# VHH binders against Formin-H (forH), part 4

Target 1, 361 residues: Formin-H (forH), of Dictyostelium discoideum (Social amoeba) (q54n00r34to394)
Amino acid sequence: VSLNEIIDLDREFELLLDKLAIEDPIKRKQMQSLPDISKRTLLEQNKADIYRTVKHKGPIESFADVKSVISSINTKHVPIDIIKTLRIHLNTADRDWIQSFLDNDGVQPILNILKRLERNKNRKRKEHSILQWECTRCIAALMKIKIGMEYIASFPQTTNLMVLCLDTPLIKAKTLVLELLAAIAVTDRGHGAVLTSMIYHKEVKKEITRYFNLVQSLKIEKNAEYLTTCMSFINCIISSPSDLPSRIEIRKAFLNLKILKYIENLRADYNEDKNLLTQLDVFEEELSTDEQLNSQQGTQIGIEDLFSQISSRVTGTPSQQELITLMTHFQRMSSSNLGLGVWTLYNALANQLEDELKIHP

## First folded at step 1 (VHH)

Design k02 (framework vhh_8k46_1)
Fold by ESMFold2-Fast, scan of step 1:
Structure k02 (fold): chain B 361 residues (1-361), chain A 125 residues (1-125)
Amino acid sequence: as target 1 above (361 residues)
Amino acid sequence: AVQLQASGGGFVQPGGSLRLSCAASGFTFSSYAMGWFRQAPGKEREFVSAISGSGGSTYYADSVKGRFTISRDNSKNTVYLQMNSLRAEDTATYYCAADRYWGSTYLREDAYDYWGQGTQVTVSS
């Protein structure tokens, strides 16, 4: 008998045990220890069920055709074993395969599963959490390569559905989601996506304020690994912006939710946990550093940071068109051979206008 | 302000073809799924076709499947609907729409964030 035939037998038998809902580790190990003849006999007795299961899912063993793989996961009822098989493949696939997967919207079926689970969250808690876990692991596999990370950071619908998984009872899934969101948040493009997704989370979960459930979890959860990851995520979203005003604004939301009291309680409850204590130290040290920088007054911000802040505040308002017009005037001025004097005149006029409008305190 | 401008409608005989275009401005086009809906006089608006942000996934109503093709050009911020083998029952005002919350909602009119003004298609001998 060839080695491949033996491997296929063991794999088919594992699928049979899954089909029969044999989850007891002791019983499963005992059945997997049966002689090959006994395994073949049981498979033959259930051959139609295994064939039907594989046929309904489509061939899960062939990854040569990316579109076929995507079609297998783009159905209303996706078997969890297909998602597991996809996850394993995504961890080992080459760049060209992953690029094709992304270009053919392979991520969208995974997001459709997560959206469906959110709509049906009261239906089957155990199956719900396991499927969220496997979908999250597929996203994690994609993020291991640059093109996957760039894709996820560029499309906020992905982070929007990831944040909805934060209310899962499965602590490992919740922890992984926060790890992935933290990794996205440290990228320039991904930081904005994550912040927007936390607004979406507030809207869908009907939070009083953004980050309410996240901060509350620091009191409720008793898992040190989760607490460390949660603090790490909070530290990442606060500290990713290079500009002091953005860090102060984001941190203010957490300070208003009394995070400093939760940090005090966590220090008392987890006084020997070095990893958690490090993340608590990071939060308080960066707060202290930024308060000192803020007190110095005259902290300089780069031109790109200033523009980003202005653009974010006026986009979607009636002022957006006026900003575009103003930038067009500056573009014309900058392309002329006029020197410093013109910029100085604009600043003088702006100072006069601000004085007339009483913008100064 | 967000704007979706549909164009390319007109008069055509049964069996003819038309290509509709929807030009988008005021939002990050590639981050939105795009849909086409139609409304005949005295009827409710119905789903025709949808395309994902990247263009990799397309969806069609049973009544147009095999006859219509949706596509997009993200460099031009435009979505297209190629309509072949047109029938009298395809006569309607065609609307393009943008949806940020893509997925299980592409069939639902109320799930789309932004809507165009529409373009009239009349199929008659």
Scores: ipSAE 0.000, ipTM 0.132, lowest interface PAE 19.4, mean pLDDT 78

Design k03 (framework vhh_8k46_1)
Fold by ESMFold2-Fast, scan of step 1:
Structure k03 (fold): chain B 361 residues (1-361), chain A 123 residues (1-123)
Amino acid sequence: as target 1 above (361 residues)
Amino acid sequence: AVQLQASGGGFVQPGGSLRLSCAASGFTFSDYAMGWFRQAPGKEREFVSAISWSGGSTYYADSVKGRFTISRDNSKNTVYLQMNSLRAEDTATYYCAAKRGWSYTDSSEYDYWGQGTQVTVSS
């Protein structure tokens, strides 16, 4: 059996578990560990009884009327159970139903819920996190279908509200958000939307630089799955552009935030975690490859290139202020009548310090 | 030309120690992670130890953990493997290798390989 057949089977079976409302992690894991033949048998049985497998809960009486479903979620106080019911249905609905849902602005009520939760995030913290989780799962369900992915990738408001969920205390919710953003970022149309969303995140969360909170989470969070997903997201937004200059500019923001130091610490703390180590390797190898390509395209190391390299590694970090101070000293020296001798003295002192710190080329 | 020269092998009795060195030339050593692999006659090449490009992270096969120590000196373009409490089962040709690939333990991810140095542990 081919890898594509296995991927398709696992995807369809995951949808079946959602359709059956099997949310207990232990039971879900047990069912996902069934042999492929058993999974196929259950899928065939469910296909025969499709109308009996979909469960109708609470105020959503029928999924045949798309506008009625949208009206049920377009209220000021939407119960979590209604959003769960919608999520289950979105995972099993056919293309025509999903197209009608998108055409009738069905995503907007979900975004309105996320917007309200952000405004009131300190109230009912546990219910807020769970509702963010369920809304994010609805978006995930839509993204499993081509028309839904195209819609999400084309509409920056969706990614803007998704990134605001990254400050949730619910680790599984922020992990899912990063997985979805990574999937969007690897598409040509979606990459720009994700980059724009990170600017929006900076403005709303009042970050000193773009990606600051994301990179800090690599130090703060102790969940290996989250850390792996976070690094995967970072790798996706950096490597998606086919052109070298774009990759260098995006990577520059992360280098400025001391990501290489955090990667070193993560390697030490998670030395047996193969998935995380793979993502750390990808970041460092892509960096080395692009630096080699960049050096092949340029024959001269000029002042501007050197400053760009230094700036990319310190901007947005605590070292940024020290660099500004150093540049201020150099600006004063360049205005003095002391000439070459002062620059050579600084170089001699720098060489001595580098030797003592064991910083060698 | 790219070159990795392994040295420091030899004969040693069980419980003894040896230090292997691998000198690199022809590439930017500090950009590459380094690994040590070994191969006994009639057996597949197996992972022994690896060290990240910066030296901040080290990895060991379970069979050598606690006995072997990997280190590197980027100023000398050299990686080292300190082998303590040697056993007869450690007898093999030891190879150093440089990588940019995903996996530290998968030999297929390593770009450059040394010629090897023989280590024999017997009484």
Scores: ipSAE 0.000, ipTM 0.107, lowest interface PAE 19.4, mean pLDDT 78

Design k04 (framework vhh_8k46_1)
Fold by ESMFold2-Fast, scan of step 1:
Structure k04 (fold): chain B 361 residues (1-361), chain A 124 residues (1-124)
Amino acid sequence: as target 1 above (361 residues)
Amino acid sequence: AVQLQASGGGFVQPGGSLRLSCAASGFTFSSYAMGWFRQAPGKEREFVSAISYSGGSTYYADSVKGRFTISRDNSKNTVYLQMNSLRAEDTATYYCAADLYSTWGRLPSEYDYWGQGTQVTVSS
């Protein structure tokens, strides 16, 4: 027997004890001390009880067999009523049922539906918008429990399709998607997934730069609840990393899109909206705090030190001549009367190129 | 650029074993379902096996079920196909493929990225 087989058995048996509401520490320890064959027998005997759920009227009559439920939604033409019934069930299902659903890749058929809808988005069918909404609600239901949130946060394929939903004219749907993405972004695994999804969004929607449509929505949308949620999502993306360099790098993308100008306009337009003003304050206060921390930590990194590091890596390589040419351009700029603006323009272009080359922070 | 490099093919006698590997680069491997397809001379590409992005679900063609095992290592960006009890009918060029958002992909048209094949020849 392998160690992995022993660990899997112990995990499954722990879930069974939870399902049977065995909370007495002495009884629980005694049952955990049973021989492996006895544990396997109890798991098999109680298989139907682990997956027991309330019967619903409609196309899915029984939720006892998770694999049968997954098969029902894993077809090219899924009736909307099946997805609605699944969504209702996901909101009431116990942890063991959800764990089995995730383990058997029950999320994948939902994602396949969303992928097909995106490929056919130019075809204006009412059923498409309803199906997209119900699939998104299924994802929301899964995120209500820790194991579902951790599962969704671990893989960007879910968040990739969620960000595409931001194109919808239905403001409540945009707001919900941003709420879900913000919740994912504050987790360690989910933060990376959301950042990757925003790159995917740029590629699919042919944005000039990452976050362009998101930031532009702060000017276009007139719904205070949406604007508050959008700012909250932006704040979550920036503030989730514990390390200063990551926060500065992510924030730079938004600063380069002139978000501070939009924040100023939002303060003027929504001067009595406490929730929105709070999110605007959070953005500016965290920016100020990080700039102060960066000044304290940056006092040891001068131009000479940075150049020495670059030069040591590039000297003797084919890139040496390109570095000399680049430095010659900077030398000419330093002697010009054009001032700060041209250096800022070069920095903006460098940031855009790094995003295009997918150089991670 | 996206690359899928299949390797491990060769010449083997009936009843023998081979392990194929497919090394992926240029995309977020852990977000993709991976599949193996094969193509014999004069025939269309046919499904062999698929594995979900997490490794939690595996799928096999009836002709290889019980003989072949698909697995993946997301830390190494690699998918594997362990082929046991090989038959003359298994002779083909084997291709690995990546599909975003699918664990059900049994049709070549459903896959987003394709690798160069590795030749497997089973003959006495």
Scores: ipSAE 0.000, ipTM 0.145, lowest interface PAE 18.5, mean pLDDT 77

Design k05 (framework vhh_8k46_1)
Fold by ESMFold2-Fast, scan of step 1:
Structure k05 (fold): chain B 361 residues (1-361), chain A 124 residues (1-124)
Amino acid sequence: as target 1 above (361 residues)
Amino acid sequence: AVQLQASGGGFVQPGGSLRLSCAASGRTFSSYAMGWFRQAPGKEREFVSAISGSGGYTYYADSVKGRFTISRDNSKNTVYLQMNSLRAEDTATYYCAATPWLRYYSDESAYDYWGQGTQVTVSS
């Protein structure tokens, strides 16, 4: 989730060892040398056990039977404690268990919960946000394993429901969703899924344009970690394609939403936040590089190439004679002493006509 | 989207130093946390060090802390591992890897892109 969480991990884990009354110096050193992911898993398990005890809720009876676990979450009203228990198990389960979970369509009940929450969002908002957070953490647990990441990247239905969480008031939940979507977007298969999901988000949220709510969050949210993650996601979605035209088209949506003005404001408001500034720098550097590449490519396109494209579309059509007449006008202009100014005037008139006809993108 | 190429390995005597480089090609380099992992013959791959996209956060395995330093130059799309006070036990093939998952920096399964290895041999 956050960089600050990682920094505090060893202290939180030491407090857990105290809570569990582990006083043997050798045992403490052995446990303190565990990988960070193991420490986080133990901390999460302890938190879930405390929650279960306080609320007098039992855990899922057995994790040995994958199908019974899936059945437990495949109901119309799933208790939060069951989803928390599932999340903890997904973080500790071996690869074979996770594979069986995926093969038996275990992701679908989690997606069904997210879909129901979107339909019923006007009721019990705090419970809604908590359940949304826990379901997102289950997806995160699956994605940390290669088979889970490949599964999620292969099924755009998953990313469609993840993007619906972007408008949650719970900052930590939408930050996590953006981290997950960014990870998916940098994979070859996942990039297309994320692009499609942002179109779905626009339709469901009734946005004026794609990315509207996302870009507005750069102005509204005051959480530096969220802002950094949001910019990172934007950078990933734009720059993942290797081809220049794709990057220009995706970036155009953000430029049209005045993202450069928001970046300017973020630089002023967060002038000492190195992580955020790095993501702002990445956006501006990649924009400049692509504009330079686009300019070089345009300069390398010769008059002959452009004429060949025009003539191939017009030759043999009723417009052929009009093209000959237009070229005759240009031939006369090229023979005149008027120079550059006449060509720039024609370009200005062409731009005005294109604007009136709305023929350019 | 990211391709990684590791270099800088070689033969060195105990107590010597080596600097490993990992050059990235791709457009979103600063959006990735970068990690170094190593694998000795007949051993499992183990975490060595990691650095956040901005370079603001660095992490080290206990076995290398105080001896190794990780850094990055985002303008050159390169991450570095400065290895000082090398020991025979540091002999391994060193791999660089990229992940958007900084919070799982020590978990090799969190890393999406891997470079080919560079061999480090510490022997008299």
Scores: ipSAE 0.000, ipTM 0.263, lowest interface PAE 13.9, mean pLDDT 78

Design k07 (framework vhh_8k46_1)
Fold by ESMFold2-Fast, scan of step 1:
Structure k07 (fold): chain B 361 residues (1-361), chain A 120 residues (1-120)
Amino acid sequence: as target 1 above (361 residues)
Amino acid sequence: AVQLQASGGGFVQPGGSLRLSCAASGFTFSRYAMGWFRQAPGKEREFVSAITSSGGSTYYADSVKGRFTISRDNSKNTVYLQMNSLRAEDTATYYCAAEGYWGSYLFDYWGQGTQVTVSS
């Protein structure tokens, strides 16, 4: 193993912590002390092209007045070159400039461009996709800084427009969108925003169910990097909640869309792609682990749950009245001062009857 | 909501043994990797050991490898550190940490700490 590979891992992980807005010095030190395998797992879930090239700030006179910059991009038709210039500036601007940009509603013109592109996406496909790509990169640049990430995570309008970009024909653009949505989803507030935005996506695209188009892309798209990122995003939204019921509920939507069949097909088609195979393994291992946890809780069935199951099978049948009569006998027995021996006698008789009827656990 | 409570520290002579425990609550314990860190007086916190969510893989700092053993009980939401052949240099406050798959700033990664003192 080369020293360059080790240096790259540590550098990329620092960029991930910045992207996730982790500012607590103790938490950063703790996370930097994670084993390499844990760092690689986190990076694989959140990989993005944003940080590959470092650029220094040049003299940019037109960016001295934040309000003037916002006015320049808040027009009916914004040239691609001005959005590119904005993107470069957002990547190099200091915290005070970004705060002023957010406070003066600088994100709204970028969202307005994305709205117009969504309305007109069937015209001038190549120019449409390139402008959408540059707008997405502006959002990515804002997410590098804590205040930008918090802003994006706090306003569902932004994630709503980002999810609409997922039907773009430009593979690198939809890949970046999924990377950014995954980064937002791992934050506490952002997870809810992303889930809500996927409901919005279903409504706008008239999907039968939430995530339908996303899961279909696993069959349609033949780009390994996209497929890996798509699986990573799915894994992120399922695994972000710390509580088991939330993970089961979210995963159920994907299982109902037959994602396991697509995973099987992807294993066959991409048998040597280590990154993709890792994401497929993560999905299946987490499913298995959660099923085991769910089974452990299920073994603690109580009297009320057991009765509910019996009642649902018997209510509305001729056997309902007999069940009521049996329960009345048990009510009288429970009201007596008779001990454990009477209940054990009834159980012994029930076991004998079940044996004669060939009814066994 | 995430809480980590470390316990089991104390005074021990060189060559002795101690077992540390960390009780976790507020999250699905079996989904998260767990680790132990320590801080000696006047020094920065350092990594000691980590265990994956399933318990299938363990990691150790070179200074403790072969002497310490990390383990977990997912049914009890507890991670353990068995410390054998203790040395004076192991004297530190030991902290339990939840090393999840997400680097969210919302997580409280550190327990209260438990003091281990190795002295004759």
Scores: ipSAE 0.000, ipTM 0.204, lowest interface PAE 14.8, mean pLDDT 77

Design k08 (framework vhh_8k46_1)
Fold by ESMFold2-Fast, scan of step 1:
Structure k08 (fold): chain B 361 residues (1-361), chain A 123 residues (1-123)
Amino acid sequence: as target 1 above (361 residues)
Amino acid sequence: AVQLQASGGGFVQPGGSLRLSCAASGFTFSSYWMGWFRQAPGKEREFVSAISGSGGSTYYADSVKGRFTISRDNSKNTVYLQMNSLRAEDTATYYCAADSRYLGYPDTEYDYWGQGTQVTVSS
């Protein structure tokens, strides 16, 4: 049993929304629909901020001054134990110490280590794997406090480097990276940074489309914790925007990658995994809700979005060729000076055909 | 090789006290969260308490708050669970566990587990 099963996450999250004075029923419902990982991250950040503000009086671990600490990690060969000690210290240091660490570019040496490990990856070097893990955990420790989260969300270089770790063979490392990215994505400033970093990931990894490797991992990986975290991250980046058009656009990328078929397969393979099933349910329920809202918001549906929906349904079927032929006819019409009447005629014909076939919206 | 050796269990009457110990080896002890879990016959394993690597943060299940105290001695690579005001419902095999995750609560399954020590509370 994990700790989050004992702590009533939903109740604590409701109390957090009260403390943040989020009273708009629509916004509150959207926030309450966030994946458990996102809710946990927000709660952890709030608790860490409170803890560090009151200057908890317990055992204080001796650590060098900020500049000495940064100097000790800003070397070409950093001992693993120094990074571990830094991680522990970052979890307990007061707000002033963390602010000084950020102001003196303390994050940059950590990112430099991660960059070196990605550039010169060697699968046989256990120490490099441990360094990657500990550096990622230092970033996680910083994200527990508001100033650290804001810093990381403000510098796309950090999230760009984090997404490169998603292709690591270390399942626990890419699981942690997804948890951190989900936490960043749930913040207003961080959501855009994460989306931009996934474009960067596509470019560096030569993906045919954004999220390709991420979605393929749902088929390839057999680790339930990873699969749950991956689905949670996907749900988080889709649900974080409060506006319907943004959610539709982000979700469209996943639907076009046939994520619904992978979800069906995951339900069959992991039929007793409650945490994973919950994240699969969230994806499908939010899709259904947004489709209902979208049907009532016709004025917000553009030509590109409509075509994307049609294309995703007919690509790979015999209907694809007929759609290409129809688009070719429309291309010829659009290049002529025929005017509104011809488009109106096509619409009238379509309406009549739909009536005869009893096709209803 | 990682080893977690739990000890200190035994028979005690209701209202009594016991102190459990877990000696760790094979990893950098001060960098790991340490937790105590318990499992009664025919029931699922449940969380009891957790302590951060530095000892600065502790967590307790509602059923044991105010009665149990978790502590650690990093110089001895040992975590402790002081159990006071024991009840029949506390009868279980107690397991210590180590977890390298530090995103707030230890909300994933622990990395390493000890063999367990039996606690029986009966008159």
Scores: ipSAE 0.000, ipTM 0.110, lowest interface PAE 19.0, mean pLDDT 77

Design k09 (framework vhh_8k46_1)
Fold by ESMFold2-Fast, scan of step 1:
Order: sequence, then structure tokens, then C-alpha cells
Structure k09 (fold): chain B 361 residues (1-361), chain A 124 residues (1-124)
Amino acid sequence: as target 1 above (361 residues)
Amino acid sequence: AVQLQASGGGFVQPGGSLRLSCAASGSTFSSYAMGWFRQAPGKEREFVSAISWSGGSTYYADSVKGRFTISRDNSKNTVYLQMNSLRAEDTATYYCAASPRLYWSEYADQYDYWGQGTQVTVSS
């Protein structure tokens, strides 16, 4: 940042304090001593008020009509400047405006842009990446409050399109996507949505197994911030569930992909990076803690624990109704004096299906 | 272990502004997610705002969105909460919290380390 830029920032911030009628010399000095980042954030958040009182030069001239704003972004060729203007507004908009935006399906045009960019990712690469970045930042702005976070966590189409961005060459965009997915994953409802989205990612990207590309990125990428965010995301999806069996099951997928060897290599390559080392420590310490807890519990899995695992994976997916139907059949069988024979037949059939599908050796 | 020290509270009139600071000492602050919580007399502790370790992700309670801004300076091991357009209902003891295990969270029980709190009183 140049001296002229610093001087301009201080002048603009002083004008903002004047506009906010902050005349107390002590309070004014306290606010003027804020870091440059905080000053820029406050200025950016107050830009929406300027746009309300003065005709702005952007393509969206008014935010009073939510439906008009949505129509401006619901076109086949959306200028980057329109999405940037929307992003700035979403960061400062009140709850009622954001609720109206969600209720009028304002997220869908943003998702449609991301979908089109994924189809055409090899054309106009620089503009493509910038538009993808700005769309991702709009989703980030929506997730800054509870109603937006709950919307994103509740609709699988949203998280499914977000995970497709993980294969973008723009490192800052996939870093932000991982950050947002980690935030969703630490919510109770959002954890299942993120796990389901990673299955969708496997199917669309033709991965050998879930998380394959994600774990490979720990070897391929040389960006410390990305690597830290990626490890943080992995830690969040493993450690978010309160029950030990769920954590063990999720972690097993990463252990099978040899993540411990990548962690060893990252420690060697980034021995001075405190942020990355912290996330590597978290993975290994939680693994150790859970292994100790598993040993204390004798690794004996009860019916309730197994059902909790199945229920958490299936609830909210298309398979939920099939599970209910299967459990209804099992409930009827449990009352029968012939039940033992029928249970053993189901076990024999399940073993045959697992062998065919290569699920269990 | 991380030690957190909240400061910047005080008496302010409705519509006024305050800046709270949370200074961290001990272990690696720049790796920690940070949150601000508040508790008014006779009320449960409520979430105010959170920020990821990098500062790239922020989250706000609906009641403070557009009025409060959370930020961090990892070089100074400090998190800030800029509070504008203060209302009588913002009167509370404000606490900062930290965790290395999470990206951030709105749930108090997810945070490992807590500051002692700083009192904010909004009254005419």
C-alpha cells in the first residue's frame, strides 16, 4: 500500500466519521486508530448508503426493488460489474432485504452462472475465473447471517454446485469455497449436506473414491493458505459430529487415502508455517484422542450406535424413504418365531451384495 | 494455552459507537477462530459475531448485522468488534472466545478459550 493510498484512506474514513456524526474527540481518535483493514471494511459497508442517496455508476441503479435486482442477474451473459455491485450490497443489506432476495429465488441465478462457467471453463479463462470468484463471494455474503446460512445448508443444489468449484485453477476461489463448506459442516444440518455434496463431487468428477481429488491437492498445491484451509475443512467434517462412531467412519476415508503420509510431507515442506502446522496437529491429536476413546469403549458397536450412523447418513437424502421401508420390514420380522432364520438369510444376501459391490472384504 | 483479554467497553448513549478489542497472548493466535459473545443480566449468553483464522470469513447474529463489524490483525494478535448505532438492548458484558479446532462457530460450547469480558452500557 503506497503512502498516497494510506493518506486517501484516512481522508475518506474521516469523511465517513463526519457523515456518521461522530463528533466526540475521544471516540473519533479511537476509530481513527483502527487498522487499515477495519477502516476499509467500514467504508465498504457504508457504500450501500451512498448508493441510496446518489446515483451510482454501476449497472444496478437501485436496490429498492429486489425482483428488479434478481432480473438484472438472471440473464445468459451477466457482466462481472453487476455481480460485484450485488456482492457489495449483500454485505451491507439488512435481514429483510436478504430474506426477500432468498424468497424470490435470488440464489438460483448465481448458481446458474456457476453451472454455466463449469461447462465452459476452458473459454475466456481470466474473465471466467473472476466471475466465478465474485459469485462465490456473493454466496459468502449471504452466509454471513443465519437465514442465509440455513438456506445454503438446506438446499443440496447449492452445496453441490459449490463443490464443483473445488477443481477451479483459481486458488483463491477454491480456498474460499473450502472455507464456506467448512462453515456449513460445523452446523448440525449442514454437516450432512456437505458429506452428500462430496458424494456428488465424486460422481461428477469420476473420482475413484470420495475425497480423492481433495486429498491429492495436498500434494499438488503449493499455496500455504489453501493447504491450511483444506486441512481445516477436513478437520471440520471429521470432528463436527459429537458421536465417536461417526468421526471414526469419516476419518477412515481419509486414512485409506494415505493422508498421514501427506501430513508428514507437509510438516517437512512447511516447517515454519504455524497456521498449517496447527491444522496438521489438530488432525493427528483428534485421531489419537478418538483411538483412545475407542479403546476404552472396547469397540463394541450396539444396535443404537449403528442405527445412528445409518440415520445420519440417510436423513435428508433420496434414500431416507427406502430406509424407513426396510426398517418397517425388520420391525415386522422381529415379532416372528421364524425370525432367526430370516435374519440369517438377510445376512447371507447382504454378504453376497457387498462382495459384488466391493464394499466389504 | 491462549490467554484472551477483552477491553474497550464503557458507557455510551443510544446511537453512539464503541470499539472492543480482544488481545491474545500465549500460543499461535493466527491459527485460531475467534468469536464475540454477550450476556445481559438475567439472559443467556448469546452469539454476536465470529471470524475465521484468516479473516476471510465473518458471521453475524441477525440483530447486529449491518451495525457491528468484526475484524482481526494477526500481526498484533488482536480481534476487534466495531459497534455502531448502539441500542439499549446492546447493553451486556461482551466476551471474546477462541478455538483452533473450528473454522468458526455460533455455539459457545465449541470454543476452548475465553476472555474475562468487558462491560458495555447503552443508556441516556
Scores: ipSAE 0.297, ipTM 0.682, lowest interface PAE 4.2, mean pLDDT 80

Design k10 (framework vhh_8k46_1)
Fold by ESMFold2-Fast, scan of step 1:
Structure k10 (fold): chain B 361 residues (1-361), chain A 123 residues (1-123)
Amino acid sequence: as target 1 above (361 residues)
Amino acid sequence: AVQLQASGGGFVQPGGSLRLSCAASGFTFDDYAMGWFRQAPGKEREFVSAISWSGGSTYYADSVKGRFTISRDNSKNTVYLQMNSLRAEDTATYYCAARHYGSLWTSRQYDYWGQGTQVTVSS
């Protein structure tokens, strides 16, 4: 420390003693005799107290009244500093405060901000991305507490808006969203919500297939943390179901998008990244294990076996006639010279209907 | 209230070791990259080490590479700096800092700063 810095410290410390109304000459002399590190610590504590007072007297004057806090963020034009202040508070608030926040629909204003940003996304991109980031961090803070995680996992509306943040240019925000979705996907109720949200993402982004943009990001993004988190999310969504058929069905979507080729390229490009390589290994090992298990259980269903299962469930119900009509259409299609393209068109239409039913049940 | 509480500094002889700790509170620690900076008497603040928000990437100044190790424990909201083979030139006040966006190398990009902990390496 320079002599000028020492002189400034002593001067500032005398001013602090004046502010604290320490007028006793003996006590002042004792305080002035403290080591420089002690004086700096006291000055920083005083600065922190001033900063806390100014920040607390900002857009949110008190956190004691939960409804007042919710009202301060439930406006058409919420400043970013208000959301930052809320985020900081959510990370330190006790369970009772968070429960009250959830019970009074405190999440809804945050979701409303994300909805408005999606509608107005052609405005200033940096401020848009930062506000998306701060809202996502509020959701992250809520998820650190069990009641918050259960709330977020139970409402697909929340995860639907989180997946829209995956197109943000801010790599840290995409990474956080995938990490949060992965955490949600490993819960029983949350897995269904995340699957539904990826269908919603497909519809809003007009993807030909579910997960298309996500899988393409494995080729486009050059950030190792993002790539690792993205693979971790994919692994979580595939492996969360305890039943083999569900895992195979979800994994097929990724295999059809040629994820194995992208994994090969990532191994070459990131050969020393242990965390990423681990996630690539998990994908391939789970695939191998499930293929072996599928082979052992004889779950390779032929056309005849699959039809027998459908027929046994539908025969004797009002749906039997509709099945006969559908089979008649397939019979006519099978006799045509139109080939593979007609079958893929029917599959695309069926997928679209199934997606629509899940979004609007 | 946002706080970064640095500790673990002290007086040590050349060749000695110290472990600095920085306990964070009042913000979502796992969303922030963490850095260590130091300032010697009469010199500007300089970069020492940084760790990404996940812990997957670490960075070191050339002067400390191979001697210092940065790590974090997101469950404890704490970042650590293990300092081995200390030299007289390592004498400085060490500051921990948190940033959510921007360059890990640039002090201007860091949002929150600790009060500092003094490290003195002298025979």
Scores: ipSAE 0.000, ipTM 0.100, lowest interface PAE 23.0, mean pLDDT 78

